# Designs tried in a protein design chat: miniprotein binders against q56419. Part 71

Target 1, 326 residues: q56419
Amino acid sequence: MEGRTLEEVQEEVFKRHGVLVPKKELEDLAKALEEAGLLLTEKVEARLKEEEEKLKRERPMRLAGLSYPEGEREARAFLEAFRASYPGEGEEARVLLMPHLEPSRVPEVYGAALAALEKTPPPERIYLVGVAHRPLKEKAAALPVPFQTPFGPALPDLPALQALDALLPFELFNTPLAFREEHSLELPLFFLKGRFPEARVLPLLVARRSPELGEALKVVLRDFPGLLVLAVDLSHVGPRFGDTPLTRTLAEEARRRDLGFLERLAEGEPEAALAFLGANPTRIDGVEVVASLLPLLRERKGKVLAHRLDLEAPTLSAVGAGTLVL

## First folded at step 20 (miniprotein)

Design og2
Fold by OpenDDE base, fold request of step 21:
Structure og2 (fold): chain B 326 residues (1-326), chain A 84 residues (1-84)
Amino acid sequence: as target 1 above (326 residues)
Amino acid sequence: GSEDLEEELEQAIEEAEELAEQVEEHEEAGRVDEAIEAYYRLAKELARISEAARRLGDEELFEEAWREAIKAYDRARELMEETK
């Protein structure tokens, strides 16, 4: 009944079905639909509250059995297969940029990340910075609870998280429900936990650029050293993202943007990488994360290990993914 | 608006002043755990002051408050390491 009068509904029913429904019956139906809508809303709210209370204890797997195997044995075989999909060797990472896209779409890009992790000494902790695909109350957030994986729980580094919160001008521990289904943490964490089972994790989400986060993390990393992981995708082009269907020209532009961004990061010039994107017309996902972490990316030279622009054929859209070591 | 930021700044200054007094009281009394907590809170309020100052265009206060935030944080860390 959005915007229609009862008379208009009555007339439409009469025109379609040849039945004149009494106004009173339409009013009763309207009330019943409204009551049903209210009941649905209350049930949804109650469920969300229950889920929020559960998130105070742990973050359960959401993509187990879908994006990766639930069983540990199968999960290990999955890791090995992904590593095998990248024929190259990795390099030691102090900073790792890797995708959070559905792994099956870009196996060699995840394989490149695994190759880098093979050359990386086991860190005490991993700063895992993902992208918030849902609104956060603040520019960034953390969830200070165990994240479930097929390899056991990824435990939070509570002392380092507390230290980080102390240096932020906002409450770090905000919007727990944003973590519930956030794949930008879950998917990378599978690979990270599989490679570094003993590492603690700082699961961070960025919704908007926060220079304060980078400055705070720079101080915290002095006292709480670890691997910094940027779990970000690159260009998002095509109809799903408001463009025309993927063409050669659009794909070439997406690749140019992705590689130009990654190459400038690899040269230790994160500001130049951001400037190169300008208004970000191909919607590189990692922009807000990189903009938040500038102090940690400056003057760090590295290498682009892999890049792919993956076509989603049903929507004629494509997503860029890359692996960068710094 | 700017008025809201000024109010946020004033509140954060007041909270930071109160926390600075609490830190001194806790340290003098030998309440180390309470001092650590108060220093972390003080660091946060100083970070809030710094950000509010930045947004208001007070570059001097921005830089000063951030330096003091790091000092408060560092003092908390020192106390934590001394207790291990």
Scores: ipSAE 0.850, ipTM 0.950, lowest interface PAE 0.4, mean pLDDT 92
Fold by OpenDDE base, last read:
Structure og2 (fold): chain B 326 residues (1-326), chain A 84 residues (1-84)
Amino acid sequence: as target 1 above (326 residues)
Amino acid sequence: GSEDLEEELEQAIEEAEELAEQVEEHEEAGRVDEAIEAYYRLAKELARISEAARRLGDEELFEEAWREAIKAYDRARELMEETK
């Protein structure tokens, strides 16, 4: 009851229902609601603790049967359908920028990522760098456990994760609960594991720009070579993100910023890509990831394979997605 | 604040000095696994020194500590490869 006195509630109930509820009954109800709230909080905390303890062993699928099929056979058919949605051929990737948006929204963008992966020799390991949509204790984090997929578990590269942690000025293994429902890792990992079943994974999240992460990864990649994947979305515009409903002008600006960002990355100019965004008024999701990985993106030339600004009709909002190979 | 960063820097320097001694003792004793662990810990403390120095505006210490962090890391990696 936001700021209302028990007397005001009593008066409102009397006005609406013609019943004078005794103040004592309202007090007892308020107390019961408070006690129920406390019990709910304790139960939630206990559940979160149990989930955190489970995350020490594995990260279960959260989006299986929702965003992608749970069964392996159906999951393989899903991959093939997404690949078929992109009519082009891919390029070999040393760095892959791909979306983490709901796959059904941007199938051809994921299809372009799959096309690139077809031209990419199977890596020993995948550095999967996602966006933290939940707060992290540190600028970045890793979860050094198997991630469940329809294709079996994606196993962590513990030696490479340990090497990375050794070169960071903060504890890499922080905030395990941030990984529990993080779709920025789960969704791209489905596609990556489906294409490279034997690759180990370094599941990384970035909450804030960490230049230290890029420098550390540059050293680690020397000794632990692998595919670097930036699992990032692009512009977020419309009412869900604090804008007016999507207009042609707003969509054109979002596309301009998305493409201008990706093109500068494709030219090997990640600092120019960041500078081009300025204050990031269209809220490109991948900014903090790119800002963290500058040493790995510099001077790498590549190609934009796909881009889409996808309308979420119920909210009149849109999200940009792209696929870039470097 | 700056005082907190200076304290973090001093602590990381002290820890790095202790770890450097431990690394030498482990290497001299032929305790390879302990030496590897100590080198990785040393690399981390040197990385902390580097970041604290950067934030304090000490560019020389920032660069030096990072170079030493890489050296400590590299030594750990060498020892790991020698034991395979």
Scores: ipSAE 0.850, ipTM 0.950, lowest interface PAE 0.4, mean pLDDT 92
Fold by ESMFold2, fold request of step 21:
Structure og2 (fold): chain B 326 residues (1-326), chain A 84 residues (1-84)
Amino acid sequence: as target 1 above (326 residues)
Amino acid sequence: GSEDLEEELEQAIEEAEELAEQVEEHEEAGRVDEAIEAYYRLAKELARISEAARRLGDEELFEEAWREAIKAYDRARELMEETK
């Protein structure tokens, strides 16, 4: 009915069924559907407002029972299984790049992150920087509330968050609803909280590159030292992401882009890492986060501990994930 | 647009000037908690001035406003450390 006049609908009904529906009856039906749509919109808006108010107090688990166990005992065993999936030793990190891809898809990549955390002195706080999958009102955002985990709540570092907000040309606490389902924070946080139960968290999202965020964080980290975590995925290739079906050639290109990006970061050359990607033809999602954090990544050398380009068989697509320590 | 950006810059400058007077008054009166909060707000307005200047192509104001934002932030931090 969208885009047709009532007269056109009336005429078609008569031609197909031999029944002439009066124009007034069609008008009444159209008004009723319009009013029902308005009431549905109002109901949705009221529910979203309620959810937003809840998020101003805490951020509950959304992926317990789906991506990781809900109970603490089972969650502890889950962590240990992931660590066992990576047989190597880690290295101490001041900066850790780790994925936010579904953990069961890349167990050794998360295992490598756990190995790095074993070598890392427990930090007072963790700067957890994820990728916004919902629009933000600004280039970046934070949510200064406890994030629930099976290991207890991850408490916000309120003094550090307020200090960061003071150095930004926009309000940092700007889009609570964007955090409601944001797995790029929840999935890495499970591993981080499990290994550093006493660390406070700065839960940060980047939607668009924000050089001012990196400059502000450089100042804040001076006074509030802690672990910087880039919770990012790498290449996204295949039909789910707008390509032809995954071929060996496309997979090899995605792997080459992922590793070249990580290796340049490991050399302390984040500008070269970004330049290597050019137009980012394999859609590495970490680009906006890295571009925001350049002052914190320059000249910091490290090591790539793990990488996988993981196949999504049902969609003939693949997603890359890696672990980098700086 | 550019006109909106210039209005943002003007507003941030006016707010920063008011806050600069407030921090001076609070420090002279010994109102330490109020001074700390005012210094944080001053740092934010100076960061806004810096970003607006960068977008307008005024490199000198961009760099100076950012240095001043850090100074205001540093002063707030010093006051917080003194009141431990």
Scores: ipSAE 0.858, ipTM 0.953, lowest interface PAE 0.5, mean pLDDT 91
Fold by OpenDDE base, last read:
Parts: C-alpha cells; sequence; structure tokens
Structure og2 (fold): chain B 326 residues (1-326), chain A 84 residues (1-84)
C-alpha cells in the first residue's frame, strides 16, 4: 500500500467514486493484493467497476433480513404490523412525504404512510425522490434499472425517465454507485412496492437543490402522471451530528422545527417552510429535496398525519420523522 | 468562472443549431424515430442553454431557451403518440 493507511485509501475511494468501502472489505482486498503483488487501488477500482456493471442490470436488496424481512410472506406480515401501529385513517395522496429512517425506530410514522396509501388509487408510476447520503456528479441522479424487493422487482419507467432526462441541463443517469447502498430509496420502496405491486418507479436522488429538477418534473408529470414521494427525514440532533447530548430544550427545538416545516408544507407554502428553517440549525434532512420540488409543492394543501423525534439511546442523539399528505 | 460558462453556453448553442438542422432533415425524410431522438437531444441542449444563461444573469435567454426546450420536448411527444 506504499505507506497509505486503509483509512486514507477509503477516503480516496470515497472522494473519487462516492462510495464508502467498508474497512473489512478493504482489509480482505489488501490481503488478496499482498498475495497477488497488486496495488490496493487497482483492485478496489476493478471491484467498483464490477459493481457498476452489475448496477446496469439491477439494484439488489442491501437491507433485506436486516431492516425488513427477505421472504414475501414475512414481508406482508411486516407491512400489516406497521399499518396497525398507526391507529388513524389516511387520506388520498398526490404527494407523500415519508421517512427513510430505520423502520423499527418510527413504526407509526411508516404506518401513517401506509394509511395514506390505502386511500390512494393505484398509480401507474411512482416518482420516488430520496436524499443522496453520498456525493453525486450532478445535483440529482436516477438509476434506470429494476430495484429488488421481497415483493419482486420494482421496474423503472424508462419512457418517463427519458422524458425527464431530456428536460434537464445535466445527465440524469449519473453516479450509479451512489444507489448501491442508498437506504433513502430502499426503505420507502419496500412499503410502496408492497402496496402498489404493479406501479413502475422513477428512483431519484437529490444531493443539492436543483430548481431545474422541479420544473422538468412539472412538465413530465403532465404527460406521465403518478404519485410523487419525498423520502426524507427531519431534524438530526445530538453528538452524532455535532451537538451536545439530547436535552429537553434541544428536543423541543427539533420538534418545533420539524412541525413548523411540515405545517407550512401542509398549507401549500414550501418557500415559507424553507424560510422558517433559516440556516437549518437542527439539520432537517429533506431541505434540498423540498427546495428542488417547489413547483410541485406550491398551493397544495394537505395534512400532517404523524411525527416522531426518535432517540438513539447509545449516542444520545435523535432523528425526526414525519408523514405528510398533499 | 464566467469564461467557462460562456464557453458552455457557446457549445450548447452550436450543438442545438446542429440538432435543429438534423430534426428538419429527419422530419422531411419521414424518419420518425430519428426525429424523436433528435428532438429529445435538442430539448436537452436548449435546457443547457437556459441554465448557462441563468447562471450568467441573462434572464431573457434563460426564459426563451426554456420555452424552446419545452417545444422540442412536446414535438417529440407528439411524434411518439402518432406512432402508437
Amino acid sequence: as target 1 above (326 residues)
Amino acid sequence: GSEDLEEELEQAIEEAEELAEQVEEHEEAGRVDEAIEAYYRLAKELARISEAARRLGDEELFEEAWREAIKAYDRARELMEETK
């Protein structure tokens, strides 16, 4: 490794390819390279290229058996249990804001999303807009391949994806490796595919606010109608995110920010929702997604169905999650 | 910088002009599939012009190029529906 640490190699790969390779995987690669006399970088690059070539065919499940059941029967029982955790009734959604947090942390928030989906006629297609937790080459990206789920593959809407690409000032089909381990799409997609097995999907990631995406999607939605889903979390507070341990005051501020954001979205005032956050001191995750989709959120009135600030006790940190229908 | 954006704008204009000629040739020849593809490419270059203009502060070109991008897109969609 020419004097480089595994951490330095991991950082370099992350900077170049937008993929965080697990340290254990790098260790296994390093051992194999010592045996082969190859540079670690070349083998890592070759493996990343192989993974990229696989992503041209399909996106496999990464969280099956961890965050949700792998088997279809067990997955259906999981959906029913989550739906049962929300005691209310849903409303028909044209736009659904839902979390992408680990489902077991906020079951009633996912239950509220399922309640809304019960009142929603089966869409022909779902525009699933997640948050990129890895760097993208462009402000936004799409992956035009089947996404594996316990309910079968979620098939892409290629005509609608092509139409969207034609109206963007950048290549939409960029950074396929960013989708490989992105949970912001995989977790919501489990619930969406389970409810709407025949819907095609447009899996989209936003890394930075792209007003161009919202304007392009507004045109595409005219010709390719469907359900718009914002898969976003809310406040991120505590030591994992650079704050002190969670206090009553910090939790009250996080809830105030989350609810104030969601309420203004429910009033059809997305610009007011963004302005209310200011510098976003509680780090609401969905701000770049909302800022990209302003043309689609304006004047849409709706309802906040659920909200939770969930404590991660081992780190004394908390993440906000909400469900909003428009 | 601004020089890079001006170069991006100039390149996108050149590509859009070439694509506009190709679209006309394909439509006149009755090559519908090629015309559809060329219109989608033209829409993308017009979107690039629009974004470059916005970043340079040319509001008129920003709005005009975006309107033309939508027209190119709409023409591609029209041709697609006629072939179904």
Scores: ipSAE 0.848, ipTM 0.950, lowest interface PAE 0.4, mean pLDDT 91

Design og2
Fold by ESMFold2, fold request of step 21:
Structure og2 (fold): chain B 326 residues (1-326), chain A 84 residues (1-84)
Amino acid sequence: as target 1 above (326 residues)
Amino acid sequence: GSEDLEEELEQAIEEAEELAEQVEEHEEAGRVDEAIEAYYRLAKELARISEAARRLGDEELFEEAWREAIKAYDRARELMEETK
């Protein structure tokens, strides 16, 4: 009805059904539909406001019993199984890139991350940078509350978060609802909290590249040293992501893009890593996070520990995941 | 648009000037907690000035405001360390 006059609607009904509906009846119907839609919108808005208020106190587990066990004993065994799926040895990380894809799909990639954490001295805090899957009011956001895990709450580093906010040209604490179901923080956090139970966390999301975030973090890390974690996935290819069906050629291209990206990051060349992707034809998930964090990645050399392009046979699609230490 | 960005810059400058006066007053009066808070707020407004200047293409103001944001932030940190 938007963009049509009542006379046009009346004419269309007559053409289609042979009934001439008086203008007043059409007006009454339009009013009733608008009122019904407004009432539904008001109920949804009230529920979202309630959820937002709850998120100002804590962020509860959303994936316990689905992606990882709820109980602490079972969760510890889960971590051990994942570590065992990567038979190699890790290296100390000051920066860790790890996935946020469903853990059971890429067990050795998460295992490689655990191997790196095993070699990493326990940090006082973890800068956990995920990818916003819901819109943010700004380019980036944080949620300064405890995140629940089977290993207890991951406590926020409030002094470091306040310091970061003070150096940003926007309010850092801007979109609590975006964190409600954000698996890019929850899934890596399970592994990080399980290994570093005493570390505080800065839970950060990037929606759009924010060079100012990277510059601010460079300053904050001087005073609040810790582990920087990029919680990102790599290529997304196939029909589920808008491509043709997965072929050997497409899978080989996705793997080449993933590894070329990771290898350039490992050489301390993040600008070259981004340039290598060009228009990002395989939709590597991590580009906005890397583009935000350039000052923290330049000239930092390291090693790619693992990579997997995981095939989704039912959708003829694939998602890449990797583990990189710097 | 560009007019809105210039208005944002002018507002941020005015707020930064007010905060600069507040930090001076708080430090002279020995109100350390208030000075720390005012320095953090000053750093934020200077970061806003810096970003607005960058978007307007004023590279000198962009760099100067960012350096001043770091100085205000550093002063807040120094005061926090002195009172431990």
Scores: ipSAE 0.858, ipTM 0.954, lowest interface PAE 0.5, mean pLDDT 91
Fold by ESMFold2, last read:
Structure og2 (fold): chain B 326 residues (1-326), chain A 84 residues (1-84)
Amino acid sequence: as target 1 above (326 residues)
Amino acid sequence: GSEDLEEELEQAIEEAEELAEQVEEHEEAGRVDEAIEAYYRLAKELARISEAARRLGDEELFEEAWREAIKAYDRARELMEETK
């Protein structure tokens, strides 16, 4: 509130209620509200700093009891149920693309990922590359701490993370708070840790395409071989995402877009996959991750194991999810 | 703007030159752990030079600096293997 606005408030109160509130009382109220707002901001900042310090030691489960069971026995049964949702056989993956959408919404897509993991020799480490849903200070980030799961902690591969950081033109360990609630790492990690309990993890997030990340990873993977996982969703359509309500035509277009993208990746043509998306590539959640990792995707052929465009009737929206092995 | 990138490039070159002297000194003195750390830091500054050069459109410096970043990184890895 400005001084002129105080007089206008005083005048309006008098017009509406027949009571003249002294200008000093309005000024005192305005000051109190501003001071209360400042104190609330300080409390929030202190809380965020506390959470950041906790995240420098470990990343706790945030979705246990919500998206997957908290207990280990129940969690193993949960994995078995998801595997059963995909009746097919997988193939060995050197690179795995899998979703981070709520698992119960796309059970056969996660089941296909489990089928691929069944055929994949246990890796020493997993490069888990998700999508940052909160801002990062840089194009990409990592959090070099244990991630808790119902199957025990997923331990970081600190030597590989330090090697990666050394080859990047920015500080890799830059935004701990972005990992606090990041489901694009937590949901896929549940499945990966359940299948590969001894594998260490490089938990990576991409906010904006980073070609330098892909070039650095190419070098690091030479010395620290492991499984590369792109934990990404596909098309996002409908009012939840700033679009018109989903129609049958828009859903069919989204399915064709998702499958065309995945098939071109499966042919070892990631640049062609990106070009296929046309004018609205940002409607696919995974575009920035794929664009970052081009050196690791080129000429690597594979197979699309599953796809679903998950229709959200209450929101008239949809999200695509797929499983691809390379 | 591009003027900020040129400053970034100049700063990264200065840091890389300092680190290159440090790795020489550490290796000559037999300070292996310090050499390893300095090589990792040198690789990072060379990666910064490479990215700044790419953004400025200097393709030759971009590729040369990246190759030198890998070389510094490889040297750190070699030293770590020798001390196992």
Scores: ipSAE 0.855, ipTM 0.954, lowest interface PAE 0.5, mean pLDDT 90
Fold by OpenDDE base, fold request of step 21:
Structure og2 (fold): chain B 326 residues (1-326), chain A 84 residues (1-84)
Amino acid sequence: as target 1 above (326 residues)
Amino acid sequence: GSEDLEEELEQAIEEAEELAEQVEEHEEAGRVDEAIEAYYRLAKELARISEAARRLGDEELFEEAWREAIKAYDRARELMEETK
């Protein structure tokens, strides 16, 4: 009953239906709707609490059977097909930047990531840093529980997560519900777990730039060595993101921004990469992750293995994806 | 605001001082597991001090608190390795 008095509602019902509903009946109905609304709210809150309690034990798959196969055998065939989509050879990675976009949109970019992982010795642990597409209580968060995959659970590195938390000026273990549907971790993790089944994982989300995260991780990586993975997409352009429909000019600008960003990262100049973007007019989503990890990206030389700007035809929008090894 | 940051800084200093005393007591008593936990907590409070100081523009305290956070962390790690 947004802004209408009971008398206005009574008058409207009378005008529309020729029935004068007694004010008392309208009051009883309003009360019943309020009670029903409260019951719905309580039910939603109880459900969210139940989901949060489940997330204390494990993070279930959300995209199995949608973005990737649920069954292990089919999942292995999926990995092989994606690897085959990239005709090149990879390089050994100490840092891997890879997409979190729907895999079917950019198969060769994921294929390039798999090619890099083929040249990478199996790490003891993977620092998987994704983008928070939902609000976090803090600038960054971790979920210290097993993440389900078709290849079995990706187990957390609890000692390394504890060490990281000890060096952060905020509680790292915050906002568990933000991980429930976060694809920026789930999609990359499929490929990572499939390639490195024994690696433990540190699933991290960044909502806002946290230079403190990079400094803390630099210390932790000394004692807990591992592969650093930046699970980030690049430009987001077109009507879904507030632009005009994709044009040649807009696509060229998105590609220029994406490649200019990746190339500067490949030269070991992450500050120059951020500065090159300026106001980030093409909305590269990985900027907050890169800005948080500057200490780990400085002076590291690498190579851009793949890039694609993928058109979403129904919305005339496009998303950039890339694979970079450092 | 700045007042909230000053309060956060003061609280983190008080907690760090208490934890520093607890660490000493645990180490002297040979309570290694409790000392490790206290050192990790101390490192966190020192990291909070460091960040609050940075935001307030106290560069000296920022750098000092961060160095001490790493020392507390390193001591926890040392004790963990000695217990293996």
Scores: ipSAE 0.850, ipTM 0.950, lowest interface PAE 0.4, mean pLDDT 92
Fold by ESMFold2, last read:
Structure og2 (fold): chain B 326 residues (1-326), chain A 84 residues (1-84)
Amino acid sequence: as target 1 above (326 residues)
Amino acid sequence: GSEDLEEELEQAIEEAEELAEQVEEHEEAGRVDEAIEAYYRLAKELARISEAARRLGDEELFEEAWREAIKAYDRARELMEETK
């Protein structure tokens, strides 16, 4: 019916079926179909608007009871069990790179992050930069509301968020729905809030590289010092991600690319880290975050504490995760 | 194309000029909260000018507009510190 007149429809029906449907009946049918489609669209839009309004007040836990315990006492025990999965010592972090992959898949990688946090003085605030898994209206976004955790709400640093927004060529508070299910913030935040219960948070997402974000953050961090956290995963290889089934050769390449990337970051050479990946054939998702934050990563040396390329046997695929302190 | 970007730049410059007048008016009238908000808005428009200039390949305007964005931002921060 799109682009046709009712007379054309009427003529085609007569030609094929030998009956002349009155124009009025076709008009009534078209109106009813349009109204039914409008009602379905309006119902979906109303639900989305309702969800957006709720997210303007707070961001609830979505993964409690699934990825981590809901109760505070159990959550503290869970956090300490993860620390124990990494028997080494950390180092103080001014910048921490940690994963957002399901914690039970890479326990020692999260344990390494906890070891680093153990050596890190409690910050006034945490700049938590995740990877948007849903589209954003802009290159990056923030949600300036409390994020619930088993350790209490992680309160937003509203003055720092407003300062950041003022230095960006786009509206920072632009896509609340993208935060509703965003595990790249929720999973790292569980660990961060558990170790720094008084720190405020700037919950940030990057969808596409934004050099202006890094330049603005450099200014904001001068006035609002804190811990910068890159909550990113590394290689994504195998059929789930568009490859043939995982082979030993592909897994070895993914590990080499993950470690080469992390090691160049650890030398304070973020441009070299990006160049090393070239076309990024193993789909390290941290590249957009690193490319956004170059001014904050240059000349900052540190250490890779942990890495794992974790196999997803059912999908014949793998995802890399690492912990880096700078 | 570049025509759209040039129009974006012109709009941001016009808005920045209007905001520059507003910040002066608010400061002279002692309307500190309004001045802070206007300085933040001015910084944002200057950041828009800077990004548009970068995309047009105007390196000098890119850098100058960014320095001016930081100055407007710094002034807002100074006013906030004075009132706390």
Scores: ipSAE 0.859, ipTM 0.955, lowest interface PAE 0.5, mean pLDDT 91

